# Ledger of designs, part 6: VH-VL binders against Mitochondrial import inner membrane translocase subunit tim50 (timm50)

Target 1, 142 residues: Mitochondrial import inner membrane translocase subunit tim50 (timm50), of Dictyostelium discoideum (Social amoeba) (q55c70r191to332)
Amino acid sequence: PGGKKYTLVIDIDALTEITKTSKYPTLYKRAGLDFFLDHLRKDYEIYLYFNGNIPQNKYEQLQFKIDTNGKYFTGLLYPETGIKERNQFSKKIEMLDRDPSKVIFIDAASPYDHPNVINIGKFKSNSKDKLLIELLPVLESF

## First folded at step 21 (VH-VL; from w02 with heavy chain D104N)

Design x03
Fold by OpenDDE, last read:
Structure x03 (fold): chain C 142 residues (1-142), chain A 121 residues (1-121), chain B 107 residues (1-107)
Amino acid sequence: as target 1 above (142 residues)
Amino acid sequence: EVQLVESGGGLVQPGGSLRLSCAASGFTFSSYHMNWVRQAPGKGLEWVSWISYSGSYTYYADSVKGRFTISRDNAKNSLSLQMNSLRDEDTAVYYCARETTDWNSYGMDVWGQGTTVTVSS
Amino acid sequence: DIQMTQSPSSVSASVGDRVTITCRASQGIYSWLAWYQQKPGKAPKFLIYAASSRQSGVPSRFSGSGSGTDFTLTISSLQPEDFATYYCLQYNRFPYTFGGGTKVEIK
C-alpha cells in the first residue's frame, strides 16, 4: 500500500526549531536534514508529524520550508489522526495500516522504550549537531 | 487598496445549486489562505470552508460536507464556492475572508461585503 | 470538533462602563483565539489575535486575555461606537468555530 519497503514517521520537533520572535517565523533545520531525507526516501515512505501546539493552517507552509520541491514527504500526521497516544507513537502503530515490523518512529518526546521508536529529542538550533548523520547508517542497515 | 468582492448570491429552491465568487484585488492573492463564512438572518457567524494558498488543502464544516466545494484560481485572483443540494438552513449572507500571512498576528483581517443566498420554496 | 461557549449572549451597558465577555473552549487551544466586532449590515472587524494582542488600529480600551480553554475580552471604558456584537474564533484546529456571539446594547 505504501510502495516503499519501510514507513518512517518523524516528529517535526525532532527535525526543526521554529522561532516565533518575528512576524514571519524562521524555521531552523537540523544539520544534514536534506541529505538525511533524500537518502531515506529511496526505501522509506516518510510522514511528517505535527504536535498539537502548531495550528493546522500552518502545516503546508512549514512542510514547504522543509521540503520545497515536494520530494520527501508522503503525507502529514497530527494528533487528531490518532497516531500518538499520551505523546507516544508506540501505542497506535496499527493506525498506519502497515506491517508493524517495518514502521519506524523518530520522536522528540521524552525517551520511552519501544523497538519501533527512536528518541532523538527536541531540536534546538546548534551548528555542531551531527545526530542525523549518525542516525542515517542505522536506518539504512534495516 | 486591498479588497474582496463577493457575487453570485440569489434566490433558489431547495435542492437547487448556486456558485458564489469572490474577486480579490490589491494584494498577492496566491500567498493567502481563504475562507467562506456565513451568517443566517439574525444569527451568529458560522465558518463554512477553508482553502490553502496553493489550493492543495481544503476543509469544510460538517453542515456542508459533500454538498459544497471550495476552489480558487490564483491566476485570476478568484475564490469560488459551488453549493449543491441547497437547504433552507443554508440561507445566509456569505462572506469571503482572507487570513493573514503573519504567524504572530494571525486572523481573518480582510472581508468582503457579503452576498445573500436565500433558499426558499 | 472544538465547541466555543460564549457568555453572556447579551449585555446592557452605558458609556464608560467596563464590559467583560468570556469564551470557553471544549478542549485546549493554546492561544489560538481571535476576537471580532460586528455592526449591523457590516462584515466583522478583526480586533484581537493570539488571545491577547490587539490588531493594528484597535483602541487600547480593548484587551484580550487567557490561554488553554478560558478566554476574556474586556472593554475598559465603553464608547458609543463600541455598541455591537462580538465573536470569538478558535483557529487552532479544523473545523474553525465561532462563539455564539455577545450583543453589547445601550442601557
Scores: ipSAE 0.862, ipTM 0.933, lowest interface PAE 0.6, mean pLDDT 95
Fold by ESMFold2, last read:
Structure x03 (fold): chain C 142 residues (1-142), chain A 121 residues (1-121), chain B 107 residues (1-107)
Amino acid sequence: as target 1 above (142 residues)
Amino acid sequence: EVQLVESGGGLVQPGGSLRLSCAASGFTFSSYHMNWVRQAPGKGLEWVSWISYSGSYTYYADSVKGRFTISRDNAKNSLSLQMNSLRDEDTAVYYCARETTDWNSYGMDVWGQGTTVTVSS
Amino acid sequence: DIQMTQSPSSVSASVGDRVTITCRASQGIYSWLAWYQQKPGKAPKFLIYAASSRQSGVPSRFSGSGSGTDFTLTISSLQPEDFATYYCLQYNRFPYTFGGGTKVEIK
């Protein structure tokens, strides 16, 4: 629905690093992740984007590790939803049925020149950067 | 031992309804995704429906969408398939199958013996 | 929906033969392809996931390969218990879709 002013689409790789070395994956959260999502969900519809070769049957398990109580994310998105085409923002956001100018993307990929895309880089689990917290004032100013 | 047992099959007229059940035992049911897979006489396998381990997500083959409803009761270790508006082409053996949620693998590793649904005038 | 085209539809072979079965996806599915074996009157048996990873207990004569759209299952030395129908399944995206099957039968 359009109950919130803005829609935020966040690449999972901007929020977490997932190790593939165990039967049960270890998920490392970027510093300030829970505060970031909890603070923004009040004014944003937040979608988690899976930008990788993850089969669809794993999405709920990943969502559970990030959002155990189901309070952050409005929904899940992935490449077949048409959000990106060849790593570029697509104007065809039909599944969201939202004003494209009110959709903000937080991307982890290489430099990506698009007005609605904020690239904060892929999270590495040995990092203690503050990028999520530093981004809050920018997102709250809308 | 890990086991799945289907029930509820039978003869039904076109346009009728049936409810299939699948009883699970010997494993933690709520830790597995569940599937229905069917096989018409002399034909190959056709995936029918899937429900996530928590029950929060369901998906259907296009051939059954809007007519079939998958559900699970994790407290009772039970999977169900409500089948409405049945057609001749729904005639098949219906299997329930558990699907591993292990991160580094995939597979419908345990199947029931199947229950037969026959849609005929 | 992702269509899976499986070939051949049947093959006649002798014990000890090498048998190769192929599946082609209508679009890229990375490596999210599984193989199943089914004998008449029985439920399918899980063999391979992620295109090439054998499930525990599956004999080493079964091997899978491929990625993207083209996948193969190879039985390196056919045994009497391997006469069955084999199905591929893509599980990259819903709806899951099976290939049409390949019946491996006695020559």
Scores: ipSAE 0.584, ipTM 0.869, lowest interface PAE 1.0, mean pLDDT 85
Fold by ESMFold2, fold request of step 26:
Structure x03 (fold): chain C 142 residues (1-142), chain A 121 residues (1-121), chain B 107 residues (1-107)
Amino acid sequence: as target 1 above (142 residues)
Amino acid sequence: EVQLVESGGGLVQPGGSLRLSCAASGFTFSSYHMNWVRQAPGKGLEWVSWISYSGSYTYYADSVKGRFTISRDNAKNSLSLQMNSLRDEDTAVYYCARETTDWNSYGMDVWGQGTTVTVSS
Amino acid sequence: DIQMTQSPSSVSASVGDRVTITCRASQGIYSWLAWYQQKPGKAPKFLIYAASSRQSGVPSRFSGSGSGTDFTLTISSLQPEDFATYYCLQYNRFPYTFGGGTKVEIK
């Protein structure tokens, strides 16, 4: 059948703040994170995007801390795949083999040259904003 | 006490297949990523493949992609490398190496002594 | 793939000398570079990660520096046991890639 109608690509910095104080990183989750992801996974393919200064060998450990049972994320992305350089933006989207007009980016502070970018800022663990919950009506309208 | 022991090397014809094994002991195997690294006679080190601690992710050097398959059995503390369609340039000593998963560090900190694969007609 | 260019390919030095080995990446890898030592007939030994962090048990005469594309391993006072070949490894992205190696020969 064709899969889900839309694809969501979410910057990890929009969802979490990571500490480096122990053998295992501690992730502080933005308010409403689990509800947000659980609600959207029914209608969206969801990709977790990693920033460029995290080596690729750490990605599974971070994914596990956010999605312990593997039910939220369809896959993982990083700068060299979906949004490597602005002049290659649309080509990296095609590597997902998806219609670019149906890919929505939730970003922390990146100036992406793509029409479907929603910037909600980097999460700071001392913040108690409701931005994830406030996004649900917007994302449900697609 | 912490040990990695490779086995399964030998002489094989071009186009043939060979399975390498790496037995792990003295540590919690499922807490480490695993690597295969090879070294052709008189040459430098070449990274071959990697498998994540859970086994969920694998990566390969371009020179072996499609021909080699890395796998692990965390219940048996074993790592494997299935090598198909072997070529003379695959002749090397093959090392298995564990890779730390500690967030604040990195490294292939324990290596086996290697097993030799010779591809020759 | 990220190419690692290592230089020099060999160096001959005396005990007590300062030895510098350079590794250059074909693209930025932040600080995700490791250094390994290998003696003839032995498996490699892990020395440095994250460009500058020494593994436990590595003598303080070994130091690493650099970020982005240019990295250096320095042995501040060469000892007889430091005769070996040294390799850099980038681990920012798969495939991991080693440099070509630097053979340090002690006179």
Scores: ipSAE 0.599, ipTM 0.875, lowest interface PAE 1.0, mean pLDDT 85
Fold by OpenDDE, look of step 21:
Structure x03 (fold): chain C 142 residues (1-142), chain A 121 residues (1-121), chain B 107 residues (1-107)
Amino acid sequence: as target 1 above (142 residues)
Amino acid sequence: EVQLVESGGGLVQPGGSLRLSCAASGFTFSSYHMNWVRQAPGKGLEWVSWISYSGSYTYYADSVKGRFTISRDNAKNSLSLQMNSLRDEDTAVYYCARETTDWNSYGMDVWGQGTTVTVSS
Amino acid sequence: DIQMTQSPSSVSASVGDRVTITCRASQGIYSWLAWYQQKPGKAPKFLIYAASSRQSGVPSRFSGSGSGTDFTLTISSLQPEDFATYYCLQYNRFPYTFGGGTKVEIK
């Protein structure tokens, strides 16, 4: 599938902050996002996951703001793309027709612990962090 | 003036085909998602189809999926709905409607006058 | 699919009356809901986005409230021009779904 060794699913809230306070919403990228995605796309099939609070009619525009050239993301995932109601991790993994052992989910908020899930917290634009850069060596070691 | 004008409605037999058009003017058409919404005589509103601003994504109601095709030509400020295998229950006034781009006031803010499609033997 | 249950289907009221229309979603749609007014032989008119914004030209007597699954459109003092059919619309997920409509009639 795609010629990639692993599948990476990333919650949009882990990568960006979307403000709705103005007439024209602004999307803020987490520090090192482009570098992070550019390096991982070599070995990972990367999917952008939209949480339920984002309407489907905005997916294309949001994806464009993050990946303008369509370089990083193989596709988009969201709650209604084949997930079940039980067990948060199972729901997310089952959205993909992939070997679950080769799927990694980067979550903005995780109420559970699982070896395939990496919680890096919801991104806030006023925060200073190096989480993506620190995570990159870990993901490259798999 | 911001305006949408539907055309192409008419009388057609069951199993027939019809192509509706919607002409947009007064705004940057390529920046807006577009919809088709229909209303059977004496009935409520039913969403039919959606197309993104670029035309890259489309969605359909189950009642028309596989039979209807939404498309747009941004260069001509035109929206279309190809309707095949028409059924009696497709009889309705068909509206084209623009979605807002303002997240603080989101909805279908501009509508055409509608065009009538009648499917009957 | 998300079902929108709108109530009542019809209401008879007089000028000056307070009219309340409710829409209930079968699942949470956050605030992604809009209200429309339609008069006979005319296209629907966009009234209110969720509970926050009236469209330009919409009188202040129209107000929206609610989030999640329960939403309400209120006309605080019904005017002659307000007799019409009203619809809610969810646009959180495809397929978009309208409520069944509420016809506000003269008592």
Scores: ipSAE 0.783, ipTM 0.909, lowest interface PAE 0.6, mean pLDDT 92
Fold by OpenDDE, fold request of step 26:
Structure x03 (fold): chain C 142 residues (1-142), chain A 121 residues (1-121), chain B 107 residues (1-107)
Amino acid sequence: as target 1 above (142 residues)
Amino acid sequence: EVQLVESGGGLVQPGGSLRLSCAASGFTFSSYHMNWVRQAPGKGLEWVSWISYSGSYTYYADSVKGRFTISRDNAKNSLSLQMNSLRDEDTAVYYCARETTDWNSYGMDVWGQGTTVTVSS
Amino acid sequence: DIQMTQSPSSVSASVGDRVTITCRASQGIYSWLAWYQQKPGKAPKFLIYAASSRQSGVPSRFSGSGSGTDFTLTISSLQPEDFATYYCLQYNRFPYTFGGGTKVEIK
């Protein structure tokens, strides 16, 4: 499926900071995000994951702010209503019809350790952030 | 003036079809998510369907999934609800409603006056 | 699906009374809830979003509170024009779900 080697699921909070400063949300991208996503899309099927703190009616707008041309993300993932363990790896996997061994999760915060989960922390606006640049070679080595 | 005007309601037999329309005016229609909400006689409000501002995403109540189709034409400032395989329980006043774009005051801030759909033999 | 349990279903009150309507979500919806007022033969009217945002033209006697699963709409001093049916609606997840409604009627 997708013709990609792996599936990458990325928590939006790991990539961006969303603030409610006015009537409309302001989204700040982690430094190097466009470059990061553009390179990874060669080998990864990339999904943007919403962890539940944002209502579904905002997903399209937020996706658009990150991927205006729709070239990075294959789709959106989010917990289904009624799933209490939405942040657990097993539940995340259930949202994908993919081989779990080929699914990599980039989480803003994870309550568990798993070989396929990379915690990079919740992003806070910082122009000197280099985390994505540092992570890119690792992901490309898989 | 910001306004929504529903049309297309009427009497139809069970199993029949009906297409509702909602004409928007007074605002940039393409910037707003839209809803259909219905109210059976003497009953409460029931959300029916939602469509994103672009039309790319749609959601439906389980009660109408597979039977109703929401769509929009942003160039014509029009919202539609195609209703197929109508049932008695679909009898209701159908409202189109706009969602606010303001995150600090979010809700359905503009409603039409509704159009009545009656499903009966 | 998220169920919204609204209570009471009806309340009889007099002008000047304090009226409290509650809405409980079957799961956490953060603050993604709105209150509506509907009068007979009319479309619903958007009143309040969550706990802090009254719509323009909504009197100050209307207030909202709550987060997570429990929400409250309060009319501090009921006025004649406030006799109506009120509904809560959650926006957190699809399907959107309304509460069952609360009819505020004159005693």
Scores: ipSAE 0.808, ipTM 0.914, lowest interface PAE 0.6, mean pLDDT 92

